# Ledger of designs, part 4: VH-VL binders against q9h9l3

Target 1, 176 residues: q9h9l3
Amino acid sequence: PRKMVAIDCEMVGTGPKGHVSSLARCSIVNYNGDVLYDEYILPPCHIVDYRTRWSGIRKQHMVNATPFKIARGQILKILTGKIVVGHAIHNDFKALQYFHPKSLTRDTSHIPPLNRKADCPENATMSLKHLTKKLLNRDIQVGKSGHSSVEDAQATMELYKLVEVEWEEHLARNPP

## First folded at step 3 (VH-VL)

Design e30 (framework fv_nivolumab)
Fold by ESMFold2-Fast, scan of step 3:
Structure e30 (fold): chain C 176 residues (1-176), chain A 122 residues (1-122), chain B 107 residues (1-107)
Amino acid sequence: as target 1 above (176 residues)
Amino acid sequence: QVQLVESGGGVVQPGRSLRLDCKASGFTFSSYGMHWVRQAPGKGLEWVAVISYDGSKKYYADSVKGRFTISRDNSKNTLFLQMNSLRAEDTAVYYCAKGSYRYDSTEYFDYWGQGTLVTVSS
Amino acid sequence: EIVLTQSPATLSLSPGERATLSCRASQSVSSYLAWYQQKPGQAPRLLIYDASNRATGIPARFSGSGSGTDFTLTISSLEPEDFAVYYCQQSYNWPLTFGQGTKVEIK
């Protein structure tokens, strides 16, 4: 048996015209939703676009933020060897410059039974906001001040728990 | 204790193919990303390709994209580089190199093989 | 891609002298910089990782410093075995890139 965590990252725009996504916050919660990690992260490159509407990140959050290299080391120590749950999690791993095993990765944007419970097409990619509203009757990512990565990670873990037994059995029969 | 041994180098004509092997020992091969790095005679080091610890992700230098394929067999502790459509510019010593962090392929190279020479000439 | 520029191209010194080698990145690589030593006919050997950490077995005369875009490798007193080519390498972003090398040679 392996321990399970859920992750959600926020990215800001760096590089020419802010088109590069760079890690600027990471939240990790355990199976019960308790916060294991939540830090603002300072990208090594100049931030061109804070993307505040989506990321919730403002210039003030970069004061005393953890440098990317240090934060990455801390995050990888938490993720290594664990089942990691996320929503469109490939974006989080990309921002972390990290390869996590497919067999230990659970992406709530691509779990057919979860979509089925939400009365959505099994092969569609549904947003975290929609699935959380439909299945947990909870509104997340509300307003214009940006998303909370803690809230998103907690919602992601709760969504996975709804299908955990069924999906783990499926993966045991059909290894990725 | 960590050892990387390359093989498969040789002289080959332009347009043909060659496969390089790298046999690893002394560490948990299946837990580390692996890289190929090359060096043309009298020139500097050029990164060629990486493969993640589980083989699911691969990245290539622009100079070899579409021609070279990196792969691995974790049951045999062996890394491969399949080189197709070889050009004179591919002439180099090819090194197998181990990534420094478990389950991560983006860091420095803590161990290198001895290298194998590939000469592409007519 | 991130370009690493090493200077000088060649450093001609005598045993016992201090060697200072520079590596400049085209954009910030934070502290994701490593230094390698290569002797003719041999594979590169890791000297310094994460800008300033000595690799296992590397003598104390080797030290690294710097962050962001400007990095330095220092050899406090050259030994005969230190005459070699030195490369810097960044691991901040894809693709991984090396500097063009600095040759440390006997006068």
Scores: ipSAE 0.005, ipTM 0.494, lowest interface PAE 14.5, mean pLDDT 87

Design e32 (framework fv_nivolumab)
Fold by ESMFold2-Fast, scan of step 3:
Structure e32 (fold): chain C 176 residues (1-176), chain A 122 residues (1-122), chain B 107 residues (1-107)
Amino acid sequence: as target 1 above (176 residues)
Amino acid sequence: QVQLVESGGGVVQPGRSLRLDCKASGFTFSSYGMHWVRQAPGKGLEWVAVISYDGSKKYYADSVKGRFTISRDNSKNTLFLQMNSLRAEDTAVYYCAKGSYRYDSEGYFDYWGQGTLVTVSS
Amino acid sequence: EIVLTQSPATLSLSPGERATLSCRASQSVSSYLAWYQQKPGQAPRLLIYDASNRATGIPARFSGSGSGTDFTLTISSLEPEDFAVYYCQQSYNWPLTFGQGTKVEIK
């Protein structure tokens, strides 16, 4: 009886020349796409590069943002013991400085049946934008205004639901 | 600023081997699929090969399958193309190209290197 | 493989004129089509991505339209630097493919 959530994080650049990716927003949705968490997060280090084109984050969003340590605690409370769905989710976990059990992790960038449904090579790594357009006929991450992590988390959950039965059966036969 | 710099091109005889390198800077190299695209003298563009962001997946054009090997070293921000059993029809400028979508190997090419010429002749 | 057919092969025009370039796909590529400009001795330059989005730094005179199998690149008023070869490219399916190119040359 495990519950399932989908997560998407936005990162900004910190450290020398902005080369370090630090968590600056996190969105978590439940199985039906309802928002469980959506907060701007203040990194503990100085932000060098907002990466606004991709992150959608601007300096104004950092005003009243939740400090990283507090946000991390809130997020981990939601993720612990649940099946967590994401796209290239290892980056989200790295930004959270968190280890989630592989048996409870579902990465839509590494699910061969999902690529098969999209008429793409099973061995290719497909972007969330591409899979969402092909399988859900929905445009996400459009233009230069930055991405919506809520929109991305919702799309990720809907994509997983297309292969859920098949993939859960595969994992039961081939435990990670 | 994003830069891609190819090296290793030259003149080689048919049946021999050559390795091309592409040094990347100005973006998170380990997060993007990388491609090789070639152009024969006076001809159009031909996609050659792709390697996924983590190096685990590779795909090749039918014309080079079994002869060319794409690889990458994410610690050095470098892309490679090992070209074996070269043929006269492999003569082309070889471009290193960055995939546009994070983690997606399919996509358009937002940045290109200047190209390196490979000439296969006697 | 998805074949992209560009027309015309050569377009001879004068500066100030409107250029209209066509790209047709052998099967639907949805909106996963990009346009590139290439000048002699240079690497290709991205102009348009996802059928209609102008890449960073590309002048407003360049516009893309279309979806499915029929796509158009329009240059509203040709500048001297616009005389070049233009390629369309699909990212819908493997292998990635380019059109054969349209050369825009001075009349």
Scores: ipSAE 0.000, ipTM 0.474, lowest interface PAE 16.5, mean pLDDT 88

Design e33 (framework fv_nivolumab)
Fold by ESMFold2-Fast, scan of step 3:
Formats: sequence, C-alpha cells, structure tokens
Structure e33 (fold): chain C 176 residues (1-176), chain A 122 residues (1-122), chain B 107 residues (1-107)
Amino acid sequence: as target 1 above (176 residues)
Amino acid sequence: QVQLVESGGGVVQPGRSLRLDCKASGFTFSSYGMHWVRQAPGKGLEWVAVISYDGSKKYYADSVKGRFTISRDNSKNTLFLQMNSLRAEDTAVYYCAKGSYRYDSYGYFDYWGQGTLVTVSS
Amino acid sequence: EIVLTQSPATLSLSPGERATLSCRASQSVSSYLAWYQQKPGQAPRLLIYDASNRATGIPARFSGSGSGTDFTLTISSLEPEDFAVYYCQQSYNWPLTFGQGTKVEIK
C-alpha cells in the first residue's frame, strides 16, 4: 500500500498574449482531506493574464509568493513515491514541469466507474464541479471570484474514495 | 463521450471565402483552447490556428496569417474558421482539434473531429 | 519553427513483428512530444503524449520513449489494425508542428 495525496493547482497566463499556463498556486491534501501544502507561487515569467475568474489569483497574492523553483522542489518532495490523485491532473503536472509515474497517478476525470455512479457516459470528461454535485451533493467553484484549490483538492480526494476499491482492483489486473 | 463535428466544407474558386464550423459536445468547451489542423490530399498534417479558451487570444501559421480568422462562441460550443482569399494550396481536409491542457493553448490533441474537405479550384 | 523529421518514411513488416519508428526534432522539445495514428479516410488518433504516456484506451503494445531531440515509438508485436500512418507532434513552441509521417505497411 502506498500513501495517497490529492493535488490541485491554479495557473495564470504568461508568455506571448498569455497563451502559456504557469503555476501560481498549489494545494495538496492527504487521504483525510487535511492540508499538507497550500502556497501562492511566483512564476518566473511576467504574468500577462491573472485569469482571476477561474484561478482566484490577484496581483496581491504574488507579493511574497514562493518562487517557482523553490515551490516546485517542495511540492515534488511531497508527491514523490505517493499515489497522487487529481482531476485532469496532466494540467497540474505540466504546470509543475513534472512527470509523475503513471502507475502512481489517479485522474478522477478518466475513471469510468466514477462517471457511471454519476449517471454520465463512462468515457466522457466530466468537470469536477459536476461530479462533486452529483456524487457528494456539494457545490464547489461557486461565484466568479475564482476557484479554491484547497476545496478542489479535497473534493477530488473524496470522489476518488468512492471508487478506490474497485479502481485499484482494476489497475492491479490492468496495469497502465 | 467527446464529439467534434465539422461542417461548411465544399468547392470554391481561388480568391473567394468559406467558413467552417465545429460543434463540440461531451466536455467543458469554454475551458480548452481549440485548434484547426489541415491535411492536403495525400500529404501530412499541418497546424493552422489556435484560439484560447476564452476567445481573447489567437495564433496562426504563417501560411494562413492575414487570410484566416479563428473565432469561437462558448455559449453555443462552436468553433469557427473564416477563410478569405483562398488559394489552391489551401485544398485540404480541415480538422477541428481539442487542446489537451485546460486553459493552455500549447498541447497535444486528445480529440479530433472527422474533418471537412475544402477544395479550392478553378 | 521546430522541424520534426520521421524515419523511416515507410516500414514494411508482417503481423507479429516489432515496429520501431523515430522522430527527431531540430531543437530540444523537452518531453512535449505526442504520437498519432491515422488510418485511410479517418481522423488522427492520439496514441502517446508527453513522450511516454499512453493515451486512454491505447493497448500496452504501444510505447514511447525519448527526450530532447530524439524520440521513438515502439509497437512490440504488430496486429493487423496497426498498419497505418504515424505522426509525431511537438507542443513545446509556436507554431505547433508535425513530422512528415511514417507509413507502416504489410510486407
């Protein structure tokens, strides 16, 4: 049995016309939903678009934020060797410039049994907000002031726990 | 399941215009960058254009810059490509493709439409 | 622009044989390279992303490796449905570019 954590990252737009997503906040919770890490992170490139409606990031959060290189080191120390749960987690790993082993990665946007429990097509990519409302009867990502990465990481862990037993059995029989 | 359906292809004369539509379903359209990729008959894949998740930012291949305009309507889950001043070299199957990373315009394409044929000939 | 060169142009093999396809980038693309399969009359299908990760539903016989400028797609034992054209694609820098393709055909 491996230790398990859930992660959610917020990204801002950098690069030409803000086309690149750069890490600006990361939250990591343990199996029980307790916060292990939650920091605002300063991208190495100029922020062109805060994407505040979705990210919740404002210029004030960048004052005294942890520089990307330092934050990345801290985050990777927490993730290494653990089963990491996320929703569309490839986005978080891209922002971290990190390649976590597929065998230790769990993506709640690509778990057919989870969609089945929510009465959704098994191979559809459903939003975290939709799955959380259908399966946990909770509203997350409310309003237009941005998402809480802590709230999202906690919801993601709880969603995974609904299918953990059957999905781990599936992965044991069908290794990635 | 994710579905992308292109329409609007056809035969047009050089110098004229054509508009392609791509209807998306099965994912949160407004969260992803969308791309057009084309393929000339018997040739390889060529990336054409991208539009950011919110429609505010666009980038084009040099071969189409100034002639093609990409746009989207997030309320209708529809992507558009307005093609002006068409040339024989624009003859291709045009694919609508979904960007893989949420809010990021760089990425691989996890889903593709069936394609729509555009033939530019006199 | 980043140029991707695929080799060989054509690979003639029989079912059950191993296929090894190469993709070389004119400059480093780190690990931001994907592989697609295309059959006649069909849209491309994602096989591998970020150099070595299999896309959902892709059989274990497909594997990707490499980083920087040299990448390889391997099909460990060809099935009849694997005879197709394969394209690599970089997402490291603008414009996004594809290789010219490798055709895997029946000997």
Scores: ipSAE 0.057, ipTM 0.699, lowest interface PAE 6.0, mean pLDDT 90

Design e34 (framework fv_nivolumab)
Fold by ESMFold2-Fast, scan of step 3:
Structure e34 (fold): chain C 176 residues (1-176), chain A 122 residues (1-122), chain B 107 residues (1-107)
Amino acid sequence: as target 1 above (176 residues)
Amino acid sequence: QVQLVESGGGVVQPGRSLRLDCKASGFTFSSYGMHWVRQAPGKGLEWVAVISYDGSKKYYADSVKGRFTISRDNSKNTLFLQMNSLRAEDTAVYYCAKGSYRWDSTGYFDYWGQGTLVTVSS
Amino acid sequence: EIVLTQSPATLSLSPGERATLSCRASQSVSSYLAWYQQKPGQAPRLLIYDASNRATGIPARFSGSGSGTDFTLTISSLEPEDFAVYYCQQSYNWPLTFGQGTKVEIK
């Protein structure tokens, strides 16, 4: 019921030597962690590097994948007007070629109270894996077959909920 | 494949400055924290500094705090270490090392450069 | 800072023997411990991460175990190329720290 969602995207390499990051999967969950969207996405350019060890994307996932233009429209309809939670979320927005208002964006890699609760210095960014282990005592991103964007989006929402009241109050008094 | 190539090492006198570069290829550079690790001749490994994936956060070992500055240029896939007020005890091989977890400024180091030697002597 | 103490400082063995290397942390590092191998004139090479996971390309004779404060690296049967210095490293808390190293040398 909250107008808040969490997002996590996976990218593959396109362009010369595969150095351009193009969207290849997007997962969105609601406040309770229920999946609202989870699709493999076909980039408009030739995939040079699947980055499978990190992305979990393989050539077979591109069969029947949703074309980028269509997927982008679907995703933006879900995100527009909502508070969007992510971890290092600027990279997700960049891959979507989308601007989301800062006032409605929550980046769990840049929320000082989270690092404080995890007994980590605020002058460091912590991975989702690290924060989830320290704060929720749960292991995610296990193995070398790439990350699950659904698992990552769910963990991101749970982490944000640990500091939601404190951080929303902070933002109300100190607007971005 | 992943490659990290350091450059900029050399012989310098105490009190002077030196800049080290590390050119990265084979992975999405802008998604990972990057580290400098050094090793004095005949000694063990010492962690020096880290910079987050986006360059916004940095952390340093107490031995170099205030003298060394870590930075990165994600458009050029390059990591830097600006070393000021160099001391004899800074003499070491300096390694560029890739953080293992995406978006994390901690982690184990899954890839290392070949190292570049910095000798601080008169 | 978290201090990692490796033992023994030197381990003299022959090819074919089992090597057991210890790393003890001054406080719990959970499972956030890695092991590296370094040969003279070369950069360190990742062997084991998250206490027990073998890195890509690392032979099955290398295994890691432990959690909290006590960790072990085991080489089940030493090959000639395994004579090197081994370092443990924690990524649980700041600053990141390494053990002082264990040298595995030919008897």
Scores: ipSAE 0.006, ipTM 0.599, lowest interface PAE 9.7, mean pLDDT 88

Design e35 (framework fv_nivolumab)
Fold by ESMFold2-Fast, scan of step 3:
Structure e35 (fold): chain C 176 residues (1-176), chain A 122 residues (1-122), chain B 107 residues (1-107)
Amino acid sequence: as target 1 above (176 residues)
Amino acid sequence: QVQLVESGGGVVQPGRSLRLDCKASGFTFSSYGMHWVRQAPGKGLEWVAVISYDGSKKYYADSVKGRFTISRDNSKNTLFLQMNSLRAEDTAVYYCAKGSYRFDSTGYFDYWGQGTLVTVSS
Amino acid sequence: EIVLTQSPATLSLSPGERATLSCRASQSVSSYLAWYQQKPGQAPRLLIYDASNRATGIPARFSGSGSGTDFTLTISSLEPEDFAVYYCQQSYNWPLTFGQGTKVEIK
């Protein structure tokens, strides 16, 4: 069976001076870009900085948001055993306090063939916005009202699909 | 046990319309993409259309675009195919088929209905 | 659209013989290829999914292999009930497409 999803999380600042990144929204899409999960998530700690320009999270979204422990359980049930695609995905897993097997993880910020197609240095870390504009001719994360995690997850899956055949063959020959 | 039961087939004149229904049971209908696949007499299989698990996305074969409309009612576990402007080349057995991957509209077809015959002739 | 070409069009074999069926894609479909068996008057039956995985209830004599553009369905020793038409199908890209079929018939 095909078991591949893409994830994008939004974080808000908690702890001293808002320096801790806490999960506040998670979107998961399937291979075709259909939404499997999209919830606002209430951090267990007081939100010091909504980081609204990037996260799109506002105080109103926290009203009736799903508590972190419950959301985490729901999300992990979707991710477990699947190939998970993300961009700079370590940040998402860290916010989820979750370890996903490297063999089932695909990070579009660290796929050399993808950077090569975008005329970027193979080992550089390029932003999702840049890769999406260069390879899909689409503008995402437009304006200052924050990012759409659904839009970001969908773009991430589409980017991965551009190199899927080549990269899966590479991973089969060079297992992590 | 999974069952898909098609209905609505019959003989119809060119240019007319026909609606096919597919009643599903034995699985969580609202979690899977659903497809229509047809087969003309003595010919091979031809994919016709798909609808995503939540109904938000639809794709069609070029041969039926603009004439056929796929839809679903998750509360009734029913898939539909509205066929307009029918042509002789639409004559085929129409199969309802379940997508194999949960929440994914692509995939192989793990379960098929018995098929319903649509004959377009004058 | 991705075109799937099956060969040969017809295989004439006897029970006990090995059948090897080919499916070639016009562009890479990775491993997103399935094989179906169809008998007259019946709906197709899934045999193999994701190139090499045998579907539930399918006998061990059926096996699939290949990736990219070249795929093979093998029936190691034909039983009388295996004489049927076989179709490959790709789920890599829209529209979903089937091969034209290979008929396995009794010699």
Scores: ipSAE 0.000, ipTM 0.486, lowest interface PAE 15.8, mean pLDDT 87

Design e36 (framework fv_nivolumab)
Fold by ESMFold2-Fast, scan of step 3:
Structure e36 (fold): chain C 176 residues (1-176), chain A 122 residues (1-122), chain B 107 residues (1-107)
Amino acid sequence: as target 1 above (176 residues)
Amino acid sequence: QVQLVESGGGVVQPGRSLRLDCKASGFTFSSYGMHWVRQAPGKGLEWVAVISYDGSKKYYADSVKGRFTISRDNSKNTLFLQMNSLRAEDTAVYYCAKGSWRYDSTGYFDYWGQGTLVTVSS
Amino acid sequence: EIVLTQSPATLSLSPGERATLSCRASQSVSSYLAWYQQKPGQAPRLLIYDASNRATGIPARFSGSGSGTDFTLTISSLEPEDFAVYYCQQSYNWPLTFGQGTKVEIK
């Protein structure tokens, strides 16, 4: 079958009153958790709100950031044809202005066996922080200085690996 | 199961005020932008206002700017719309609607409340 | 503001027939276009987002297509429960705007 990667993006607020989420960092890791891509990305629009408490992004990170069009091209070359794992991954794809095939997408926020393993209701949407603490006994997104997209991508891949066999069998029987 | 339940609608005279509440459950309320959308009797849908996931940013339709105030209380999973200086043209069913994207207030409305009717008449 | 124009205003068809609904934007909205269904006395229901993606739980008979300024919602074979009003909505620019609606009614 196809190679697998995990992705996590950080977004900043752009547009009127910072309501729009624009890509400002992207991290991609392989199946073993090795970093394949990790860059700060400069949005084409004026940044209104860095959302630093969650994104970890500050004005200094934008000085030498990769322009959006260039970063997008690099990222899509890595994702195309692969199984892509993420947490609430539709947000990352929206920020990338990219449509990945549903058959090759794995969203750890919507995998009932994963919630069951964490003693959570199967149809609840649990945060990455909660699932990682419950299942991997690891604290991520610590403090108020923002998240690490590398840390989040690595945790997401490890979470998926806990249910990979069961979930791939389910998808083979019930194609999306 | 996502649910949005509106309350606070009623009949009010022109120039008066009303506050609408929307109680949310079944999702992480504090991670999503929330919207108010209205529909006048026999007419189409009109977007009214948005509030960001953390409550810090708001945007309004020109027809309600300066009269309506959107707010939220993430500790109570509740969205509010304070409507001041009401006009006959504000008569509509008001829907609470959930933004579809995490932290992003643009986009589509994947879940809607049942709506609450506001009638402005003398 | 971006104006969305839907056509036809009313579409009179019988169950089993194909319905094709149009939505045109006054300027490009890229693929940031959604379709909603609304039945009398009920809230709207999301059918299609980002021009062509079916929302969770939406039957396969509903499909969306288009980009830029011209968009189409297709219902391949109308079921009795599909007779309703349909709205398009753009999320490309502020304010968010809806089309005026297309009513699909029984012939």
Scores: ipSAE 0.020, ipTM 0.659, lowest interface PAE 7.7, mean pLDDT 89

Design e38 (framework fv_nivolumab)
Fold by ESMFold2-Fast, scan of step 3:
Structure e38 (fold): chain C 176 residues (1-176), chain A 122 residues (1-122), chain B 107 residues (1-107)
Amino acid sequence: as target 1 above (176 residues)
Amino acid sequence: QVQLVESGGGVVQPGRSLRLDCKASGFTFSSYGMHWVRQAPGKGLEWVAVISYDGSKKYYADSVKGRFTISRDNSKNTLFLQMNSLRAEDTAVYYCAKGSYRYESTGYFDYWGQGTLVTVSS
Amino acid sequence: EIVLTQSPATLSLSPGERATLSCRASQSVSSYLAWYQQKPGQAPRLLIYDASNRATGIPARFSGSGSGTDFTLTISSLEPEDFAVYYCQQSYNWPLTFGQGTKVEIK
C-alpha cells in the first residue's frame, strides 16, 4: 500500500504590492503525526509582505532559510508516490509549483463526510480551525503570532483519519 | 496592512443592473472566503452573499437570491457583486468583508471596506 | 434563520460607567459569536470574536462572555470614543445574521 503524509505550507507576499503568494515554510508529517520535514524557505523574489499575523513568518526566519529550489527538491522526494493529505491543498501545490496526481490527493476542505460529522453547513467550506474544534475538541491557530504549519499538518492528518475508511471506499467506487 | 476598497456604487432606476467591485490587498486573497454585507440608511447590518476561497461555493440571502451573483478573480485580488433586477429595498451601503478563518466560507469579519452607496430610486 | 436579539435598544451612560450589552440567539450558536462597533459614517470594526477573544488592537476594557444562546459584551469604563452602535453576529449557521444593534449614547 502507498504511504500517507500530511502537508501544510505558509506563504508570504511577493511581486507587485505583495499580490503573489510565495512559499516560505513547509511542514510534512507522517500518518502518526511525526514530523518528516519542517523548514523555513527563502523565496527567489523579494518579500514585500510577511503576512506575519497569519503565516507566523518574520524576517529573522529568512536568515539561513533553505533556498526555494533546494527545498522544493527535498519536499518533492517526500511527496512523490504517496497519498498526500492537506486542507485546501491546491494552494500548497501551487506554491510548490508542483502537480500531484488527483488519485493520490486528499483535501479535507472538500470531503463531505467531515462536514456531516461536524454538524457544519454542508454548502460551506469549513476552516481547519473549526473542523478541528468540532471533531477533535482542540484549538489550533490561537493567538496573534501566526499559524504553526506543523500543528496544521498534524490536525489535518487526524481529521482525515476520522473518515479515512469511508472516504477511501468512496474513492474506489468513484475514482477522480 | 489589509485593505478592501469597494467601487461601482451609484444611483440607478428600479429594474436596472449594477456591478460592484472590491479590490483586496495585504493578505492572501485566494485563501479566504469573501462576503458582501449591506446596510440600508439608518438601519442595521444585513449579510448578502459569500463566495468560498476558490470560487466553487456560493450562498445568498433569500432577499437577493436569483438577482445577485457573487464572483471573484483570485489573479486580480478582486471580488464582484453583479446586481440585477434592482429594487428600492436594495438601497444601502454595500460593504466588502473578509472572512476570518483561512479556507472557510462562514465566519466573523476581521476586515471591512469603507462601503459604496447604491441608491435605487425612481 | 437564527435570530439575534440585542438588549437594551439604547443604553444612556456617562463616561467612566460600566456598559453591559446583551445578545440572545433563538437557538444555540455555541461560541460562534462576534461583536462589532460602528460609528456614524464608518464601517463596522471587529471587537470580539469566538465569544470572548479580543481582536487585535482592541483595548482591554472590552470583554465578551457567554455561550450557547446568551452572550454579553462588557465595557468596564466607558471612554468618550466608545459611544457608538454595537452589533452581535453569529457564524454558526446559514444565513449569517446580525442583531439589530444597541446604541450606547451619552446621558
Scores: ipSAE 0.104, ipTM 0.725, lowest interface PAE 6.1, mean pLDDT 90

Design e39 (framework fv_nivolumab)
Fold by ESMFold2-Fast, scan of step 3:
Structure e39 (fold): chain C 176 residues (1-176), chain A 122 residues (1-122), chain B 107 residues (1-107)
Amino acid sequence: as target 1 above (176 residues)
Amino acid sequence: QVQLVESGGGVVQPGRSLRLDCKASGFTFSSYGMHWVRQAPGKGLEWVAVISYDGSKKYYADSVKGRFTISRDNSKNTLFLQMNSLRAEDTAVYYCAKDSYRYDSTGYFDYWGQGTLVTVSS
Amino acid sequence: EIVLTQSPATLSLSPGERATLSCRASQSVSSYLAWYQQKPGQAPRLLIYDASNRATGIPARFSGSGSGTDFTLTISSLEPEDFAVYYCQQSYNWPLTFGQGTKVEIK
């Protein structure tokens, strides 16, 4: 049996004209939804665009934020050897500059049985907000002040638990 | 030159599904949020949905929540709107619209497509 | 949702006259308000964003003002091509909402 965690990250724009997506917050929850990690993260490069409407990040969050190198080390210690659940999780791994084994990765944006339960096309990439409302009857990501990565990670774990038995059996027969 | 071209509109019966496509050119599609806005015949504009530049964040108008799904394929510079459980009141010209702000959202539409007509009729 | 109410519904004027269009929000939208022009059979065109900034290529005769709940679009001297429907739109909160429109027509 392997331990399972869910992750959600928020990114800000760095580099020329804010073209680069840099990690600015990371939240990790365990199987029961308890928070294991939740920190604002200071990118090593100057932030030129907070992308606040999507990220929820503001300049005040960067005061005393954990430097990227330190945060990355802490996060990787939590993720290593565990099954990691996320929604469009490749974006989170890219922001972390990290390669997690595909055999231990679960992306709720690409699980056909989950879409089927939500009465959506199996091959579609559904939003976390839509799946959470349809399957858990819960509204997340409300308003335009940005999104809570803790709330998103918790919702992602609960969504995965709805299809866990079926999907783990599928992966055992069809290894990624 | 920025261009947005919608396709997929047509006549469909209530309860059926239809998919709209919007092909983008003349800008870095993967860097901008995209919206769908509709207009019923002889009526005003109604915002339908938005998708962030990377596809991770989406919002919908209450009238379409649970029935419509916005998605994008950045490798093909294409925006999609999957419309399920269509109702007579979904009859409208559907416009694809580009957000004016790179990597975030102003919620203002600096470029619009020509629109595609969807008629839901029994 | 934030409701935007435009007045008047129809404005009948002659070329050369000044047009003043109003938009009222059900709650404060700060300065997050835009104006669009739509001609028959065409997609809308962005005129003004953030209450008072002219979009690229928009003639100087168009100006916007206001903040909070009360906003105005002014066309200082109507040209023949300005007879159209005008919509205000708030970007303060999700969902994004439009006013019902003001039709500026030839008298």
Scores: ipSAE 0.000, ipTM 0.523, lowest interface PAE 12.2, mean pLDDT 87

